# VH-VL binders against Pseudouridylate synthase PUS7L (pus7l), part 18

Target 1, 228 residues: Pseudouridylate synthase PUS7L (pus7l), of Danio rerio (Zebrafish) (Brachydanio rerio) (q1l8i0r370to597)
Amino acid sequence: GFVNYYGPQRFGSGSCVQADQVGLALLKENMEASVKLFFTPEDDDDLQNKAKRHFLHTGNAKESLVLMPAYKARERLMLRALHRYGSGQEGCTRGWLSLPHSMRVFYLHSYCSRVWNQAAKYRLQKLGFKPVQGDLVWAEPVKGLKDATEELSAPQIHVVTSDEEKNEVFSLDQVILPMPGNSVKYPENLLGQWYQDRLAQDGLESCRFRVTPLKLNVPGCYRPLLAK
Short names: E, the ipSAE of ESMFold2; O, the ipSAE of OpenDDE; V2, 0.75 times the mean of E and O plus 0.25 times the DockQ between their complexes.

## First folded at step 13 (VH-VL; framework fv_socazolimab)

Design n5 (from m4 with heavy chain D100P; at its last look DockQ between E and O 0.50; V2 from the best seeds 0.00; counts 0 for: pae E 6.9 > 2)
Fold by OpenDDE, look of step 13:
Structure n5 (fold): chain C 228 residues (1-228), chain A 120 residues (1-120), chain B 109 residues (1-109)
Amino acid sequence: as target 1 above (228 residues)
Amino acid sequence: EVQLVESGAEVKKPGSSVKVSCKASGGTFSDYAISWVRQAPGQGLEWMGYIIPIYGTAYYAQKFQGRVTITADESTSTAYMELSSLRSEDTAVYYCARGPYWTDYYFDYWGQGTTVTVSS
Amino acid sequence: QSALTQPASVSGSLGQSVTISCTGTSSDVGGYDYVSWYQQHPGKAPNLMIYDVSNRPGVSNRFSGSKSGNTASLTISGLQAEDEADYYCSSYTSSDTLVFGGGTKLTVL
């Protein structure tokens, strides 16, 4: 099977815009850094990029707004907010709040998706192509509870045991990896340690994956390692 | 062709719960956000909330916070809306609507609607 | 949730142009460009006509959107019989909520 990577569309379509880095800055509640990243210009010498460069160079939101094309709605909203409230922590916070909730959370998801992709790569490189102890799989629905009201009880996660590894009870296509969040379980093997180390490397060791000032919450999710 | 097919009409008693399903076909379910919008008889449209299926993250309008639950199953390309503590005022047609995954403010495809009637 | 203000009804003759207004506040239509328009025929689901104030998703060029201040407008040119429907505007608010107008019934004479 193929590795079930998140697609590049999750990280932004622009060659120079690193949506995941914006997400990281937001998770750290570094609003000023996040806004600067948001205005990362591309190599093109069009009006929008000129406006972005001007903002990054001068910090003048008003002038940058004049330069920003009308069709760049998000950027204009951001610049308007910055002009009104300033370019400090508070002003930048308000800038983000000028964007729809889904657009804000997109950046957080971008970061988390990036980490997932890296985790998947690491999992296959270091732990091989068979389920190993500590891997996560979906718990088999207990066959007998037919009558339980289809309340889509959150699928239970099972941790692969040593015995199950030895007996090859599971296949690799049953292995699931968590996208980072505040409500996920991590593998109980080298991959789990990798997640911890990776987040720590980014300064997120104590991250709750909540950006309260922006009303953002990322519980995380599970994704199969392999695509069907 | 992209289609959103919703579950059938429901008749519920006050205080009960209703769960409406929305199955998507003809497109990539994971690349979109699903919103729920209701319309009371002879009234306008009211946005309830949305979910990004690929992440399972839902967001709700304040009015419905605590009473509505939106979920999605990627394997079946189906979204769900559960509304609890039903009242007569909840009588409406409930629509699922699709939009880009980065937006929750416009919808390019709609389900046919599910009529939910709350009566004693 | 504060609904956007639309006229209850508008009418026009075949071939004429009509405009439907959608008035909000500075915290919604006035502050954001996230204005959408939907057409709804009786007993049917809404159809997206305009998004982001003026963008058409493959819809007839007879439909156009604009915004001035706190008022968004949908203009329908060359009015046809099939245009008879309810029209709803929507806008995003600073409270992270999508709001709709009360709807406008368009009658084609």
Scores: ipSAE 0.812, ipTM 0.904, lowest interface PAE 0.7, mean pLDDT 92
Fold by ESMFold2, look of step 13:
Structure n5 (fold): chain C 228 residues (1-228), chain A 120 residues (1-120), chain B 109 residues (1-109)
Amino acid sequence: as target 1 above (228 residues)
Amino acid sequence: EVQLVESGAEVKKPGSSVKVSCKASGGTFSDYAISWVRQAPGQGLEWMGYIIPIYGTAYYAQKFQGRVTITADESTSTAYMELSSLRSEDTAVYYCARGPYWTDYYFDYWGQGTTVTVSS
Amino acid sequence: QSALTQPASVSGSLGQSVTISCTGTSSDVGGYDYVSWYQQHPGKAPNLMIYDVSNRPGVSNRFSGSKSGNTASLTISGLQAEDEADYYCSSYTSSDTLVFGGGTKLTVL
């Protein structure tokens, strides 16, 4: 197995660094910053990038919409809303609401996925290549009251104990790391502290992982450290 | 090579439930939404809902609210659709389909379909 | 959910063009540019032909899509026998769901 990093598609395939930064701005409810980041141009001089630069330089959504190619559906929806409702905080909020829910939530996921990738790198560098106390693993499914010949799945989180580390009960391919959110448990070791510090660096120490004005919620999830 | 493999055909009595699985292989399971679409004999396609597996968030067509539960297990790359309180009108082929959920709304890969027959 | 309205059937002769319509409301086809078209041959799963109103996912350029107001259209030019199939449109809706049209049976004469 190798490290199960989230790939470029999560961060805007063909785009350098902006999807996770849009997500960060949204988590902070800075709608104006999020829209400016959404319109970050590439170095190309084609019509879409000229339209993006025009918007960033002038704030004129109507003129930018005229320049924006028809195939840029998401950008055109945003610009139409900004023209109708203005480019302040409320107008930018209405701009995001004009996009489908899953496209709005993608940016939050992009930020959280970036943190996950950084956590995976940190975990291997600092805690090594064997499970340690405080790591998370899936618990064995609870066998329920149903037919004894049928297995039930109950995905619960188990924290590796010092005895389990000593006795090598688990292997590294069983270690899972949380993707940040409002409903996940963090490791009970140096990595758990790293998650707290990492989110605090971005000003998210008290973040609820919700953006209620946009109907967005990020409960989080768990991802195996190693790919199968 | 992307594949969506659904569980086998089911025969059910009215009032019972059915749970169809959809195992994805190829590509990264967390990059996509899994949708469920059914087709009654001789009828058109009917969208039931979808799930974004890495967040466990499901969205349902109004018609199926309260009767359908869509779940996913990222560790096994498998999505599930459970339809309760079955009626004879629920006899259909049930497809799972996938597509990117953050840039567009379309289903570029489909399972082979699972026939569910509801009869007494 | 509101179904999208498609004609029940259309027909055309080999080499001709046909257009299939898909009419919704301002809450779906009119409000978003997330309309897709699927082709389904008997006994087969649907196959994606058009997304985002007019984009082709590696299919023949004989298939083209467009939209005006609340109505999307699929045009098939240079009809071939293999084009005989059922065609479905779909759209994103303001309730964060998707909806299919009722389907159109294309007969190639």
Scores: ipSAE 0.033, ipTM 0.572, lowest interface PAE 6.9, mean pLDDT 85
ESMFold2 (binder alone), look of step 13: mean pLDDT 90; pTM 0.916

## First folded at step 14 (VH-VL; framework fv_socazolimab)

Design q1 (from m4 with heavy chain G27Y; at its last fold request DockQ between E and O 0.53; V2 from the best seeds 0.73)
Fold by ESMFold2, fold request of step 18:
Structure q1 (fold): chain C 228 residues (1-228), chain A 120 residues (1-120), chain B 109 residues (1-109)
Amino acid sequence: as target 1 above (228 residues)
Amino acid sequence: EVQLVESGAEVKKPGSSVKVSCKASGYTFSDYAISWVRQAPGQGLEWMGYIIPIYGTAYYAQKFQGRVTITADESTSTAYMELSSLRSEDTAVYYCARGDYWTDYYFDYWGQGTTVTVSS
Amino acid sequence: QSALTQPASVSGSLGQSVTISCTGTSSDVGGYDYVSWYQQHPGKAPNLMIYDVSNRPGVSNRFSGSKSGNTASLTISGLQAEDEADYYCSSYTSSDTLVFGGGTKLTVL
């Protein structure tokens, strides 16, 4: 296989500013910055981008709402909230709450996916092309019966041991990496330290991966290093 | 050519569980919400929750918290809904439905529905 | 969690117009522009007719949607026999959930 990178669509959705930077601002609860990033225009002269440029230039949510096309429901509700509650931290928070839950989660996922891609690159460059001690793999299911009527048991995370590395028990196809979150285990090797350092570089060293004002929890997940 | 194909009808006893599958084709499964909506006989529609497969965490209507588990398997492009501790009032047609890219509140494609009958 | 109120039935003659209402609260229909309408023929899955209050997903422009305050409306003009069906509205809520109306049976006379 080849490296299972998250695709580029999630990093540029809806603007020239990458969605991962919106996600970072939200994780830091900098709601004003997140809204400005959300309204970053594309290089088009259509009505929605003219409205976005007007907002970024003037800060006037009411005038921008007048310019924003009727079919742009998310953008219009954000602008309504900013007009009603102001463009400060509280008004921006209410603006985000006017978007559907999945859309708020999207931006957090975009940031975490960027970190995952960088982790995958680092892992291969520093730890090579074979499983090493401290890598994560899916554990064998707890002892049970696999037959036509039995459901498979829920998988668990296993940390590769030194003996398992030496005996080549696993293949690289079985290695998984976490997407950052509050419910994942990080590798117990140099990659685990890399995750800590990488999050610290963005000011997230103490991040709980919750954005309580937006009713968001980011548990994280695991993704195979290599695609099928 | 988006299609959602659900598993076959089920007859269950109270207290048991049911797991309905929803096989997706004709699009990239990972970034589109799969939602579950049920309809009791002669009744309206009831939203149960959704999952975005690549995100992997499901979100549930409060009524179903603790009884429903929604999952997705990207390798087979299949979503699942499991409802436990079945009661006779859980008799319904269970639909899977697809939202747009990262969209959880409207559904432009629907499965054919799976009839689940819970008989006392 | 809030139920959306729809009339149980409406009737219209071929070629005429009919309007179906969907009334909620400020925590759903009134607070968001995430209102959708679905058509459901007997024995079939629902079919999306309108989303975001007034957007059509490639359906006939005989179907139009609007909203005023806490009430959304679906208007079907130029009624045809195949328009006879059940119609459901839905709305996003402040609890990050989706709720449906009770449904309206449209009879084409």
Scores: ipSAE 0.752, ipTM 0.878, lowest interface PAE 1.0, mean pLDDT 89
Fold by OpenDDE, fold request of step 18:
Structure q1 (fold): chain C 228 residues (1-228), chain A 120 residues (1-120), chain B 109 residues (1-109)
Amino acid sequence: as target 1 above (228 residues)
Amino acid sequence: EVQLVESGAEVKKPGSSVKVSCKASGYTFSDYAISWVRQAPGQGLEWMGYIIPIYGTAYYAQKFQGRVTITADESTSTAYMELSSLRSEDTAVYYCARGDYWTDYYFDYWGQGTTVTVSS
Amino acid sequence: QSALTQPASVSGSLGQSVTISCTGTSSDVGGYDYVSWYQQHPGKAPNLMIYDVSNRPGVSNRFSGSKSGNTASLTISGLQAEDEADYYCSSYTSSDTLVFGGGTKLTVL
């Protein structure tokens, strides 16, 4: 099978070039950095990018707003807020709050998805193409809720044992990887350590994946390593 | 063709729970959010919350916080809304609606609605 | 919940134009451009007519949206019998809530 990577749409398209970096900044509650990243210009010399460059260069939200095209709704909302509340930590916080919740959480998910993709790559490179001890699998087959009446219970996670590895009880298509969050279990092998190290590298070793000022919470989720 | 097909009508007792399903087709389920909106008889529309199926992340209106659970199954392209501690005031038509996760809270496609009646 | 304010009812004659208003606060329609309009016929699900204040998702050009201050407006020109329905405005608020107006019943005379 193919690796079940999160698609590029999760990392921004068009004007959203560094969504994962924005997400990281938000997780670190560095609002000023996140806003600057939000306005990262592309190489194009269109009006929106000129507006972005102007903001980054001058810090003048008002002037940048005048330059920003009307169809750039998110950017305009952000700039409007920054103009009103300032470009400091609080102003930037207000800027983010001027965007819908789904738009805000998108950036967090972008970062987490990036980490997942990297984890998947690492898993295959370092631990091979068979389930190994410490891998995560579903305890019970996620039987598609045939009946609308069945309670979607949180799927139980099972950690592959040494015996199960030896006996090849599971296949690689059953292996699942966590997208980072505050409510996920990590593998109990080199991949688990990798997650820890990767998050630490980004300064998120103690991250709760909650950005309270923005009312954002990322529980995380599990995703099959391979796509069916 | 994009379609959202909801489960059938429900009659429930006060204090019970109801779970409504919404099966999506005709588009990539994981690329859009699903919102739930209800409408009491003769009343307006009321937004309840949304879910991003690919992440399982749900967000709820404050009014329903703690009483509503929105879930999604990507394998079946189905979203669910469970409302607990039902009251007579919860009698309504419940709609699922497709929203753009990337852009705005507008709903371009709606389910046909599920009538939930709460009566003693 | 913060609700957007709409007139309860409006009426117009065939071929005429009618405008439905949707008034919020500075934290609602005034603060955001996430105004949408929905048409709902009796016993049917709502249909998206306008999003982002003025965009039409393939609907008739007889429907148009605008916003001034804290008031969004839906204008229906060249009224037809099929336009008789309930119309709802919607907007995202600073309280991280999607809100709807109370709805407007449009009667075509």
Scores: ipSAE 0.828, ipTM 0.901, lowest interface PAE 0.6, mean pLDDT 91
ESMFold2, look of step 14: ipSAE 0.710; ipTM 0.874
ESMFold2 (binder alone), look of step 14: mean pLDDT 92; pTM 0.935
OpenDDE, look of step 14: ipSAE 0.712; ipTM 0.876
ESMFold2, look of step 15: ipSAE 0.637; ipTM 0.842
ESMFold2 (binder alone), look of step 15: mean pLDDT 91; pTM 0.934
OpenDDE, look of step 15: ipSAE 0.711; ipTM 0.877
ESMFold2, fold request of step 18: ipSAE 0.702, 0.709; ipTM 0.860, 0.867
ESMFold2 (binder alone), fold request of step 18: mean pLDDT 92, 92, 92; pTM 0.931, 0.935, 0.935
OpenDDE, fold request of step 18: ipSAE 0.799, 0.723; ipTM 0.899, 0.876

Design q2 (from m4 with heavy chain G99E D100P; at its last look DockQ between E and O 0.01; V2 from the best seeds 0.00; counts 0 for: pae E 6.0 > 2, placed apart)
Fold by ESMFold2, look of step 14:
Structure q2 (fold): chain C 228 residues (1-228), chain A 120 residues (1-120), chain B 109 residues (1-109)
Amino acid sequence: as target 1 above (228 residues)
Amino acid sequence: EVQLVESGAEVKKPGSSVKVSCKASGGTFSDYAISWVRQAPGQGLEWMGYIIPIYGTAYYAQKFQGRVTITADESTSTAYMELSSLRSEDTAVYYCAREPYWTDYYFDYWGQGTTVTVSS
Amino acid sequence: QSALTQPASVSGSLGQSVTISCTGTSSDVGGYDYVSWYQQHPGKAPNLMIYDVSNRPGVSNRFSGSKSGNTASLTISGLQAEDEADYYCSSYTSSDTLVFGGGTKLTVL
């Protein structure tokens, strides 16, 4: 198989779209920066991009709302909230809260997916094309635990041991990498240190992966390194 | 004080349609969303869908997609729910309910309910 | 069927406490803090009792809400005769929709 990178769907489709950077600003609870990034215009001269440029130049949500086309519902909801509540921290928070939960969390996932893609690239460059000690794999589900007393457990994460590497117990298609979040296990090798350093580079060394003012939680997940 | 007043009870034949209105008073109609929730006799509450009146966008539960249409008229502060191709199992009380900020996902005010009976 | 599981009935004596559970999945109750509870007396519309898991909209503090994992709970303390009603939970879902539990009939003995 091939590397299971997250594709453009996770990052937005416009040439200037900065979905992962919006997500980073939200993780830092910098609501004002997140809204400015949300309004990043494309190079087009259409009405929506003129309205976005006007907002970024003037900070005037009312004037920008007048310019924003009616079909741009989410942008209009944001501008309406900024006009009503101001364009400071509170107003930007209210602006995000006016958007569906899935849209808010999309930006956090976009950031985490970017980190996952970078982790996959780093892992292959530094640890090669075979499972190594410290890699993560799914443990086999506990068999026979489906009755009321021994319920079927969620899959557990197993850390590849030195002996299992030497004996080639696992194949590369079984290796999984965490998407950053508050409930994942990181690899116990060079890649684990890479995750820690990579998040620290963005100022997220103590990040809870939760944005309480927006009711957002990012537990993380595991994604196979290779796709079919 | 916010109030939601629904249209009166209806008796319908199978295969027909029903349209229930929900007139809001008090508050700012453009600030909230209106959901429609039904309750068959002796049964629980079933969410059907909602609309954001200022933007005209409606969202539907999968079960009702294709049979239900939810609309709103901001000028009269009224939301509407139309259910087509009625069947006996559509006999229920139909409620409208308000979300105070359209993505808060809870209902602080409810209409009195509209009884729709589908009978031959 | 309703996605959220509630017990069909619960009972409690005057002055006691009762807890009603509402179990969903990580795609609704477990994944989001958009859980609300409604009280419905016979022949009447539902009334909001709890929103955002634990917030009270000006109702008696005898009503409290909480959540652990995929299960939300409504606790009614100091039971009174007027608490006898049907209780429903609801939650936001990952498909940007809402869902109700099946309802719980509370009987005050």
Scores: ipSAE 0.079, ipTM 0.626, lowest interface PAE 6.0, mean pLDDT 87
Fold by OpenDDE, look of step 14:
Structure q2 (fold): chain C 228 residues (1-228), chain A 120 residues (1-120), chain B 109 residues (1-109)
Amino acid sequence: as target 1 above (228 residues)
Amino acid sequence: EVQLVESGAEVKKPGSSVKVSCKASGGTFSDYAISWVRQAPGQGLEWMGYIIPIYGTAYYAQKFQGRVTITADESTSTAYMELSSLRSEDTAVYYCAREPYWTDYYFDYWGQGTTVTVSS
Amino acid sequence: QSALTQPASVSGSLGQSVTISCTGTSSDVGGYDYVSWYQQHPGKAPNLMIYDVSNRPGVSNRFSGSKSGNTASLTISGLQAEDEADYYCSSYTSSDTLVFGGGTKLTVL
């Protein structure tokens, strides 16, 4: 199989180029930085990028709004808010709140997915192509409990044991990795340590993956390392 | 072509729960948000909440908070909406709708709707 | 009462133009440019006609959207028989919710 990379960064669109960085800034509740990143221009000399450059250069939201094309709804809403409320922490917070919830959470997900992608790469490079002790897999539904109401109980996560590694009980396609969040378990091996170190590197060692001012919460999730 | 196919009609008693499914085909399921919108007979549309399947993140309208659960299964490209503590007022057609949430805010594809009737 | 206000019904003759209004508040239509319009035929799911106030997702150029203040408008020019349907506006709100209008029944005469 191939690595199951995912996230908005795979689209390669200008709007997503720095989405993960925006997400990181938001997780740090650095609203000013997040807004600046939001307006990162591409290399193109079209009107939207001119407007973005103007904003970054001058900080003048009003003038930038005039330059911003009408079809750039998100950018215009952001600029409008910044014009109204200022470009400080509060103004930038208001700017983000001018976007729909789904659009806001998009950026947090972008960061988390970036970390996941890096984790996947690290997992394969450092721990190889077989399940190892400490890896996470989905727990097999205990066959015997007939009566378990088909309630889609959230699949339980199992940590691969040393014995299971030795006996090759699992295959690599069964290995799952967590996307960072406040409700995930991390691997109990070098990969787990990597997650901790990676988040610490980004200043998120104590991150709860909640951005309260923006009403955002990222519980995280699990994704198979390999795609079928 | 992208299609959203919902589960069949349901008849429920007050106080019970209903779970409606929405299966996507003809496109990528995981990249989009799936919203649920209901329409009572002869009434307008009411947004209930959304899920982003790839991340498992759901968000609900305040009106339905605590009573609605939206989930998704990427392996089957299926979203689910469960509504508990059903009342007669919950009688409606329930729609799933796709939202390209990373670019704009609209519903470009809709399921055919699932009629849920709550009656004693 | 949290719904956007639409006329219950509008009518127009074939080939004519009609406008459907959607009135909200500064917390929704007036505060956000996320206004969408949906067409719904009897027994069918809604179809997206306009998003972000005035953008058309590949629909006929006979449909156009605008907004002034707290009121969004859908204009349908060159009315055709197939345009007979219910039309709903929607808007994002400051409460991080989506609200719809009450719907407008368009009759083509």
Scores: ipSAE 0.884, ipTM 0.945, lowest interface PAE 0.6, mean pLDDT 92
ESMFold2 (binder alone), look of step 14: mean pLDDT 90; pTM 0.929

